# VHH binders against Vitellogenin-6 (vit-6): the designs that were tried, part 14

Target 1, 176 residues: Vitellogenin-6 (vit-6), of Caenorhabditis elegans (p18948r1340to1515)
Amino acid sequence: ANCVVKSTKINTFDQVAYRNQFTPCYSVLAKDCGSEKSEPRFVVLMKKINEKKEWKNVKVVYGENEIEMYKTEEGLICRVNGEEIEYQPESEIEKKQYNIIWLNKNTLKFDSDDVTVQFDGVNARIHLSALYRNQQCGLCGHYDNEKETEFYDAENQENTIPKFAKSYLYKDSKCN
Key: E = the ipSAE of ESMFold2; O = the ipSAE of ESMFold2 at other seeds; V2 = 0.75 times the mean of E and O plus 0.25 times the DockQ between their complexes.

## First folded at step 3 (VHH)

Design g6 (framework vhh_8k46_1)
Fold by ESMFold2-Fast, scan of step 3:
Structure g6 (fold): chain B 176 residues (1-176), chain A 124 residues (1-124)
Amino acid sequence: as target 1 above (176 residues)
Amino acid sequence: AVQLQASGGGFVQPGGSLRLSCAASGFTFSDYAMGWFRQAPGKEREFVSAITRSGYTTYYADSVKGRFTISRDNSKNTVYLQMNSLRAEDTATYYCAASPYTRLIDYSTAYNYWGQGTQVTVSS
């Protein structure tokens, strides 16, 4: 299933649509909320990086690896564990657990067995493996094929949309 | 049922010390990173400190660094926060929380389980 973020509109894994105002603080779009005994597989985060434009930074934490994708005036930038990787036409950057693919100069794809993230600097599409049914939480919903549970917050409590969105706002030292 | 029980709060004068405890049950404590967060009246919840599963790595907010010390005892399923040189601005309800994510330790949304909180008041 796919979660689609178009500017401020989010269409969740269970096909519930709503609006979220992104801020300079990271929000959790999708997260492995699974087993008590397992290491987390992934977290997908998004924040707004320009006051007037809907330009975004997307961060994918995958195991021990951190991938950042963000928009600049010159195009899309990608960093892997803090190191910038340059655009190369028709290239794939293969790592042992995941692949990073430049679909064009302004569109990147993070691909793994667990999660796929496609990002153009403003909009994102997230695909989860079916193994994450009932194991997913974040702004992209529960991925449980039930629309009623989409607005459970970070403490697993059902809430209205504004309170739900607030519960998935990450507070970092630069934002706070 | 998962439970995190915070205790040790109270009233103290500026410059004083308090030790908070958080007793965990209903999950495998040693598989989780533990964090402390606080919320003062009318303010947002903020990160205070965190400790990894093993206890090897600790993290502190700039506002408490050098004054607070976090520790854990996996044999007792308990995390502690030693608070020294307390200031009026440390007045808040303190919450303990558990996360399977060791890298996102200062993000409240990385924490799956939360305690009820314990009140700390620093006043002359």
Scores: ipSAE 0.000, ipTM 0.149, lowest interface PAE 16.8, mean pLDDT 77

Design g7 (framework vhh_8k46_1)
Fold by ESMFold2-Fast, scan of step 3:
Structure g7 (fold): chain B 176 residues (1-176), chain A 123 residues (1-123)
Amino acid sequence: as target 1 above (176 residues)
Amino acid sequence: AVQLQASGGGFVQPGGSLRLSCAASGRTLSSYVMGWFRQAPGKEREFVSAISWTGESTYYADSVKGRFTISRDNSKNTVYLQMNSLRAEDTATYYCAAGTFYRPTDLSEYDYWGQGTQVTVSS
């Protein structure tokens, strides 16, 4: 199942569409919300990085690794655990648990057995393994085949769309 | 599971400096937001400072901004809090924590907590 972010429109894993105004603060798009006794296997975050353009920064936390992808005038930049990875045509960075692939100078793909994130600097497509059915939370919905639960907040309570979106906002003093 | 151990506390006079360390075992810290919190006698635990996964974003309570600096060394699996220009009001047990990423200033966002280290500013 796919969650698609087209500028400000989000189409969730359960095919519910709504609009979200991204801000300079990170919002949680998708997160492993499974067992409380284990750490999240992945977290996918997105924020807006330009006031006039829908340019984004996407951050993927996967196990002990942090991958950051963001838009510039010259194309996308990718960082893995703080280290910038230079663009190379048809390049692939393979680690034991995941791969990072430059599909072209304007499109990056993070690929793993659990989650795939494709990002072009504005739009993102997120794919989750079927193993995450009923274990996913965030702006991409709950991935539970129930459209009625898509607007539950971080406490699993039903809310209006604006309140739902605010519940997944990573708020700090530098982004307000 | 993450195990955290805070150290570096002690006695210092007003205007002095201390450096606190938070060492992790059991798992690396590279995917966690790390925070420092403090609790004075008879008061609730409050936020002091936090640092993002890569160290690129730092957060400070208004009461410590400009005096305290948080940093991390992921190769040593350790987070530091450099405390300068200490005041009597900074006297507290200091705790380090690791956790989720929604609001770094909120105690509820932190899943793992270390044992405290006592800081006493007096004279």
Scores: ipSAE 0.005, ipTM 0.152, lowest interface PAE 13.9, mean pLDDT 76

Design g8 (framework vhh_8k46_1)
Fold by ESMFold2-Fast, scan of step 3:
Structure g8 (fold): chain B 176 residues (1-176), chain A 123 residues (1-123)
Amino acid sequence: as target 1 above (176 residues)
Amino acid sequence: AVQLQASGGGFVQPGGSLRLSCAASGSIFSFYAMGWFRQAPGKEREFVSAISGSGGDTYYADSVKGRFTISRDNSKNTVYLQMNSLRAEDTATYYCAARSYVITTKPEDYAYWGQGTQVTVSS
């Protein structure tokens, strides 16, 4: 199952489409929301980083690792635990628990057994293992194969800032 | 899940330096963005500095920018605040705080707080 973010349009794991206006605050796209309040195995976050363009920053927290992918005038930048990883054609950064792959100069892929994130600086595609059915939360929906549960409080599917979306927004100095 | 202990405060003369430490215990430390806040007697708690879980992003209040440096060592579950060129107006109790994943400057956004450490800048 895939969740696709194209600019401001999100198509969830359960194939429900809606619009979300991304802001300079991080929003949770996908997260391990198991029944117990333990540390999540992964969290995927996204924010808008340019006022005039739909340029994004995607942060993946996976185990004890923080992977950050974001767009600049020069192309995509990738940081692993604060250290910048340089682009290399067809390169793969292989680690015990995950891989980071440059599909091309403008497209990065984070790959693991739990979650895959493909990102081009504006758009993202997230794939979750089937083991996360009923354990996923965030803007990408509940991954429960029930469309009615995705937007129970939403009055219409075109709502740009539904109450649902606000519940997954982390506040920072740019959020009022 | 996380417990915090701030230390390193003390008395210092204007122009001096001091290094504060915040030791964390509990689960995965790198999931937490860490902040330093301070409170002078009779005033509200104010933001000083913050650092992301990896240490890749840092933020500073305008009043301390260029004088203070925040850093972290995730292998030791510790955040540091290096304070240089200290001024009398830096006198306060300094608190470290933690929240999930992302930096904020607002005290109310932090779920976990340590006990404070007193910094006094006086001749």
Scores: ipSAE 0.094, ipTM 0.491, lowest interface PAE 5.6, mean pLDDT 80

Design g9 (framework vhh_etentamig_d1)
Fold by ESMFold2-Fast, scan of step 3:
Structure g9 (fold): chain B 176 residues (1-176), chain A 124 residues (1-124)
Amino acid sequence: as target 1 above (176 residues)
Amino acid sequence: EVQLLESGGGLVQPGGSLRLSCAASGFTFSSYYMSWVRQAPGKGPEWVSGISTSGGRTYYADSVKGRFTISRDNSKNTLYLQMNSLRAEDTAVYYCAKGYTVIRSSHTYDFDYRGQGTLVTVSS
């Protein structure tokens, strides 16, 4: 299953569409919400990085690794654990725990056995392994084939869309 | 076909300097981020430094920051590591690596491709 973010519109893993106004604070799009809350296997985060444009920063935390993808005037930038990586031909990348693939100059793909994130600086497509059915939470929904549960917040409580979205927002002094 | 050949290692006294080179072939060197990784005796591999395709951006592990300088010459397909103010703790086999590093766990790294390495020994 896929979750698609088109500018401000989110179509969840269970095919529920709604709008979310991204802010300079990270929001959780998708996360391993299994039994170990302190050690999720992955977290996919997104924030808005330009006041008037829907330019985004996407962060993927995958085990001990942080991958950051974001739009600039110069183009799309990717950082792995703080180190900027440049365009690389896909054919020479060996599959490991995960791979960062430049599909073209303007599109990046984070690929792993658990989660795949395709990002163009504004829009994202997230694919989860079926093993994460009922183990996923975030703005992309619960991946449980139940449309009614899409708006449960981080504490698994049902909520309205505005309160649901706020429950997945990380606030700090830099984005407050 | 992809080949990385490290050179420049040797015995050096504490406080000394050494310059490592890595000759790359079999791929478009100027299209890849490059890294230096080291492995000290009895320890796992440690990422040391990385450099962007153009050489315009460089990154360093905290343990070597201010002492080591990574650089590249794309016209010669060569990666360099200038090591200054060397310490006994810098003793390791140094590897040239194609691409960025991938962390498998808190103490281990994977490399896209790694050369055979060059030994650096820092002792009096």
Scores: ipSAE 0.006, ipTM 0.206, lowest interface PAE 12.1, mean pLDDT 74

## First folded at step 4 (VHH; framework vhh_8k46_1)

Design b10 (from b5 with Y101W; at its last look DockQ between E and O 0.02; V2 from the best seeds 0.00; counts 0 for: pae E 16.5 > 2, placed apart)
Fold by ESMFold2, look of step 4:
Structure b10 (fold): chain B 176 residues (1-176), chain A 123 residues (1-123)
Amino acid sequence: as target 1 above (176 residues)
Amino acid sequence: AVQLQASGGGFVQPGGSLRLSCAASGRTFSEYAMGWFRQAPGKEREFVSAIRSSGGYTYYADSVKGRFTISRDNSKNTVYLQMNSLRAEDTATYYCAASHWTPLRDYSTYEYWGQGTQVTVSS
């Protein structure tokens, strides 16, 4: 199943569309909410770079790795654990549990068995393994074919869309 | 495979309360959505309640909303059904079930079933 995230529109894994406005604070797009361990196997986050541009930063936390993808004046940048990866028409990493692939100079793909994220600096497309049916949460919905509960927040309360979106805002030192 | 064992049934007066438990074997419990169904003699199994693997998303049949509460404790591999304000019409064998898949209201979706526990509500 696919979630399509545009600047002001999200189409969820359960094919529910709604309007959303990103801020310079991270929001959770998709997250492993069914792990028997306390740590999710993946988290996909998105924020605006600043309030003036529609450029976004996407962060994928996958195991012990942090992958950041964001647009700059010079083009799309990818960092893995803080280290920038140069543009390569094909980036193959055989031993890792994931690949980072430049589809072209303006589009990156994070690819794993659990989640795939394609990002062009503004919009994202997230593909999720069927194993996460009934175990996914975030702005991309719950992936459970239960449209009546699509806007239940992280505390399982039915909400208007703005309340639903705020419940997945990722708090850090600059965002509270 | 997952083995489910339901317990906590019994005889109760109308207006009374019971709490059902369903214990699961193994460490895979946290991967499953859990459901409760009931069956009275001569009737088909009827959906009662369900809870997703995350624990915070719950579903109820209209006939039990506001009276029954489903919950789960993944550390104990157990799902509970708190049944309040019981009525004679709640008399049935209650079954717990587990599934990776949806829809959770459809009994044919569930992969594993417990043996059931009898609830009898009578004066």
Scores: ipSAE 0.000, ipTM 0.141, lowest interface PAE 16.5, mean pLDDT 78
Fold by ESMFold2 at other seeds, look of step 4:
Structure b10 (fold): chain B 176 residues (1-176), chain A 123 residues (1-123)
Amino acid sequence: as target 1 above (176 residues)
Amino acid sequence: AVQLQASGGGFVQPGGSLRLSCAASGRTFSEYAMGWFRQAPGKEREFVSAIRSSGGYTYYADSVKGRFTISRDNSKNTVYLQMNSLRAEDTATYYCAASHWTPLRDYSTYEYWGQGTQVTVSS
């Protein structure tokens, strides 16, 4: 299943579309919500970084790894655990747990067995393995073939779209 | 449900080699990450190695790194563990397991388990 995240529109894993506005603080697009132990196997986050341009920053937390992708005036940048990776045509960065693939200068792909994230600096496409049926939550919905529960928040409570979106706002040291 | 059959165990001298196989039946093998665990008498089951469903990502316990190699053949629904430079401490029952989930080092992640195959390393 795919979730398509455009500048002001999200089409969820269950094919529900709605309008969303990103902020300078990260929002959770998708995360593993099936574990009772509270440590998700992946988290995909997005925030807004430029008011005049529809540029975004995407962060993927995958196991012990943090992958950050974002657009600048010099192009799309990828950082893996804080270390910047430059674009090299026809190249990919392979790790034991995932791959980082430059599809072109302006498009990156994080690829793993659990989640795939394609990002061009503005829009994201998130693909989940069938393993996460009924075990995903975030702005991309629940991946459960149930459109009626799409806007239940992280505590499984039904909400309006703005309250639903705020419930997935991620706090970090930069948003305290 | 998926069924797993581990084989290839036996008796070897220290420094020897064995290749374990785990054949899977049932659901599509290519959707599963596969792991090897081992258990010696009186000890807890411990992680040995794992391989993601894509086949290009592998994991090893520190105690076996450089000596053991995991691989998979999706056309035969089989995962392998090549064990080289075997030591007495490698003596255990070896179990293969399958999971849709991560983390792969955690035995509680694995949904399906084989019966096991005995590996004994002794002079």
Scores: ipSAE 0.000, ipTM 0.134, lowest interface PAE 15.0, mean pLDDT 78
ESMFold2 (binder alone), look of step 4: mean pLDDT 83; pTM 0.841

Design b11 (from b5 with Y107L; at its last look DockQ between E and O 0.01; V2 from the best seeds 0.00; counts 0 for: pae O 18.4 > 2, placed apart)
Fold by ESMFold2, look of step 4:
Structure b11 (fold): chain B 176 residues (1-176), chain A 123 residues (1-123)
Amino acid sequence: as target 1 above (176 residues)
Amino acid sequence: AVQLQASGGGFVQPGGSLRLSCAASGRTFSEYAMGWFRQAPGKEREFVSAIRSSGGYTYYADSVKGRFTISRDNSKNTVYLQMNSLRAEDTATYYCAASHYTPLRDLSTYEYWGQGTQVTVSS
């Protein structure tokens, strides 16, 4: 299954389309919601980073790793645990748990056994296997073949689209 | 579009070996992870093996682990499946597939599929 974010348009894992205005605060696009008290296996976050351009920042939290991908005037940047990974033509970085691939200087791919995220600075494609059926939550929906429940919030309560989107804002010290 | 051509199937006695090849058209082969799947008549297509685009990580179904080896040669745009210690249960049509995405064990991740090659293991 794929969730596609094109600027402000989201097409969910269950093929429901809607618009979301991203803010400078992270929103949860996709998250492993199957664990009760353990850490999610993955979390995919997105925020807007420029008011005049549709540039986004994507963060993937995967185990103990944070992968950030974002666009600048000089191009697309990737940081892994705070360390910048430079564009290297004809190469990829492959780890046992995940892989970071520069598809070209303007497109990055993060892939793992759980989730794949392709990002070009504005648009994202998140691929999630059928193994996460009924175990996924976020702005990309529930991945449960139920279009009527796509806008249930993080507490599984049905909401209007604006309240649904607000329930997946990621709170931190600057975004409360 | 990428086109995939699987070959190398045939008849083999139990305990024998075969090597399957999957040739890819186009110069984008190095971008794709590659997988092998199989389907016996009347059964669901199932995962056999996969290899990431760099060739550094490989994946196997439990039923073939230790007997099958996947490899790739990006200079020849080809992925291989070396099948050793073949058993009757390995009889199936074998398909190769390509994907930009993971997880590689799930057939729904694969974007392009080759036509199958038949493997028959019988005494």
Scores: ipSAE 0.000, ipTM 0.194, lowest interface PAE 13.2, mean pLDDT 78
Fold by ESMFold2 at other seeds, look of step 4:
Structure b11 (fold): chain B 176 residues (1-176), chain A 123 residues (1-123)
Amino acid sequence: as target 1 above (176 residues)
Amino acid sequence: AVQLQASGGGFVQPGGSLRLSCAASGRTFSEYAMGWFRQAPGKEREFVSAIRSSGGYTYYADSVKGRFTISRDNSKNTVYLQMNSLRAEDTATYYCAASHYTPLRDLSTYEYWGQGTQVTVSS
């Protein structure tokens, strides 16, 4: 299943489209909600980083690893556990549990058995393994082949779209 | 192969300023990220500053932030390090380096190295 996230539109894993505005605070796009809450296998986050352009920052938390992808004037940047990585043609980084691949100068892919995130600095495409059917939550919906429950919030309560979107804002020291 | 030549070192009093230059030859300068490293006697070579190939992002060691500025001039195939508010601890041989790759703070990333230029900060 695929979730397509554009500047102001999200098409969920269950093929429900709605409008969303990103902020400078991270929103949860997709998260393992089937494991213990404090130990999800993955979390995919997105925020807006430039008021004049549609540029975004994507962060993937995967186990003990933090992968950040973001657009700059110089192009698309990838940081892995704080280490910056410059574009190299046909380059990929192989790790025990995931790969990071430059598909081209303008597109990165985080690839694992659980989640795949493709990002071009503005738009993201998220693919989940079928193992996460009924096990995922976030702005990308529940991946349960049921459109009526798509806007349940992080506490699994049905909401209007604005309240649903606010429930997935990632709370950190700068975003409360 | 790329050849790098660092220059502009010298003697300066504490609080003074100095500009280092690194000229590149052999391949187009615009395709390389450029870095400055330094090595004091008896110490390991350490990162000072770097600038990406496009010039749109710069990197600094914490010890030099706010005092040093890296820049590049692709028409002259040259990277510069403007060093202000110099301190005795800045005394070292300064090396420029070039890379196609990241991470730019890591000395092992850099493919080509200049000979170095001596900077001495003393009363």
Scores: ipSAE 0.000, ipTM 0.113, lowest interface PAE 18.4, mean pLDDT 78
ESMFold2 (binder alone), look of step 4: mean pLDDT 84; pTM 0.857

## First folded at step 5 (VHH; framework vhh_8k46_1)

Design b12 (from b5 with T102I; at its last look DockQ between E and O 0.04; V2 from the best seeds 0.00; counts 0 for: pae O 13.7 > 2, placed apart)
Fold by ESMFold2, look of step 5:
Structure b12 (fold): chain B 176 residues (1-176), chain A 123 residues (1-123)
Amino acid sequence: as target 1 above (176 residues)
Amino acid sequence: AVQLQASGGGFVQPGGSLRLSCAASGRTFSEYAMGWFRQAPGKEREFVSAIRSSGGYTYYADSVKGRFTISRDNSKNTVYLQMNSLRAEDTATYYCAASHYIPLRDYSTYEYWGQGTQVTVSS
């Protein structure tokens, strides 16, 4: 299953489309919600970098790793655990449980058995393993093959689309 | 709100060890992920290590991986950083921090900060 995230439109894992406006604060696109613990296996976050451009920052938390992807005037940047990874044609960075692949100068791919994130600095495409059916939550929906529950918030309460989107804004020290 | 008190810093020879502690006040310590950051004079604060609320995942900067170990004891409201094989470049003020949220390598995620404890590694 795929979730397609564009600047103002999200097409969820259950093929429900709606409008969404990103802010400079992270929103949760998809995360492991199955255990109901504070220890998700993965979290995919996105925020807007610049008010005048459609450039985004994507952060993938995967196990003990944090991967950040974002566009700059000089091109697309990837940081792995805080260390910048340079564009190198025909290369990939392999770790035990995931790979990072430059598909080209303008597109990065985080690839794992659980979640795959493809990002070009503006739009993202997220693929999620079927093992997370009914165990995923975020702006990409609940992945439960039911469109009626797609807009339940982080507390699993049905909401209007604006309330649903607001419930997945990520709160940190600078975004309260 | 939680208040954080870091301790255990000091002077140590290269190759030596220190154990930092960060004691937290408050009934909700077990809900917080905990992190260690450090800052040398004239440099930006940098990530060192972090541990999620249950202790299920731990995180390390590449520069300390294999030498430092983070742990927590929720019954004592305390997080620890065992620092082995210390080097001159580990000299810094070490700060502990707490957050309900992830990602843990990003200092902007953290809601509460301790005052820090000085670690000096010199021959």
Scores: ipSAE 0.006, ipTM 0.381, lowest interface PAE 9.9, mean pLDDT 79
Fold by ESMFold2 at other seeds, look of step 5:
Structure b12 (fold): chain B 176 residues (1-176), chain A 123 residues (1-123)
Amino acid sequence: as target 1 above (176 residues)
Amino acid sequence: AVQLQASGGGFVQPGGSLRLSCAASGRTFSEYAMGWFRQAPGKEREFVSAIRSSGGYTYYADSVKGRFTISRDNSKNTVYLQMNSLRAEDTATYYCAASHYIPLRDYSTYEYWGQGTQVTVSS
């Protein structure tokens, strides 16, 4: 299933649409929530970079790796564990458990067996494998075919949309 | 590093009440979310309750909802767990923990842990 994240609108894995405003603080878009006793296999985060432009930063935490994709005046940047990855037309970077693919100079794709994230600096499309049914949480919902529980927050409580969204802020102290 | 000291445990009859405290030192307490976990002998550590750094969001395990209340006093660098209507099944060592990160039900999120305080509920 797919979650489509626009600057002001999110369409969740369970096909629930709602309005959302990103801040300079990371929010959890999608996270492996089925591994309560172990660390999640992935976390997909998004934040607003610039108040005057609709530019975003997407971070994918995948195992021990951090993949950061963000828009700048110089174009779309990808960093893997702090190291910048050069754009090459129709190129990809093969890693043990994931690939980084430049679809073009303005669009990146993180691809893995668990999650795929396509990002153009403003909007994201997130695809999850069916293995994460009932094991997903975040602003992209719960992937459980139940629209009534879509806005249960990071601590599994039903909330208004603003409270639901705030509950998925990634770092508590700087953004609460 | 942040150091956490839990206290307030003890022996209580079923239906009774206890208030646990967790005092923090070493770093700015107001930056941390705080959680309570418990572990009975021979069992896994389980989530009890948590509170965001702002104090505006609180979370509870289903087994304690309506009976336990978490709160914090940032001026005293302390988080509290008011436990009412205690049951024998609440007998455990209670641990407080602190984190900059979410989600708060996941024990692996928590960066710092206290030593724990024993709560025993029996007739």
Scores: ipSAE 0.000, ipTM 0.198, lowest interface PAE 13.7, mean pLDDT 80
ESMFold2 (binder alone), look of step 5: mean pLDDT 84; pTM 0.850

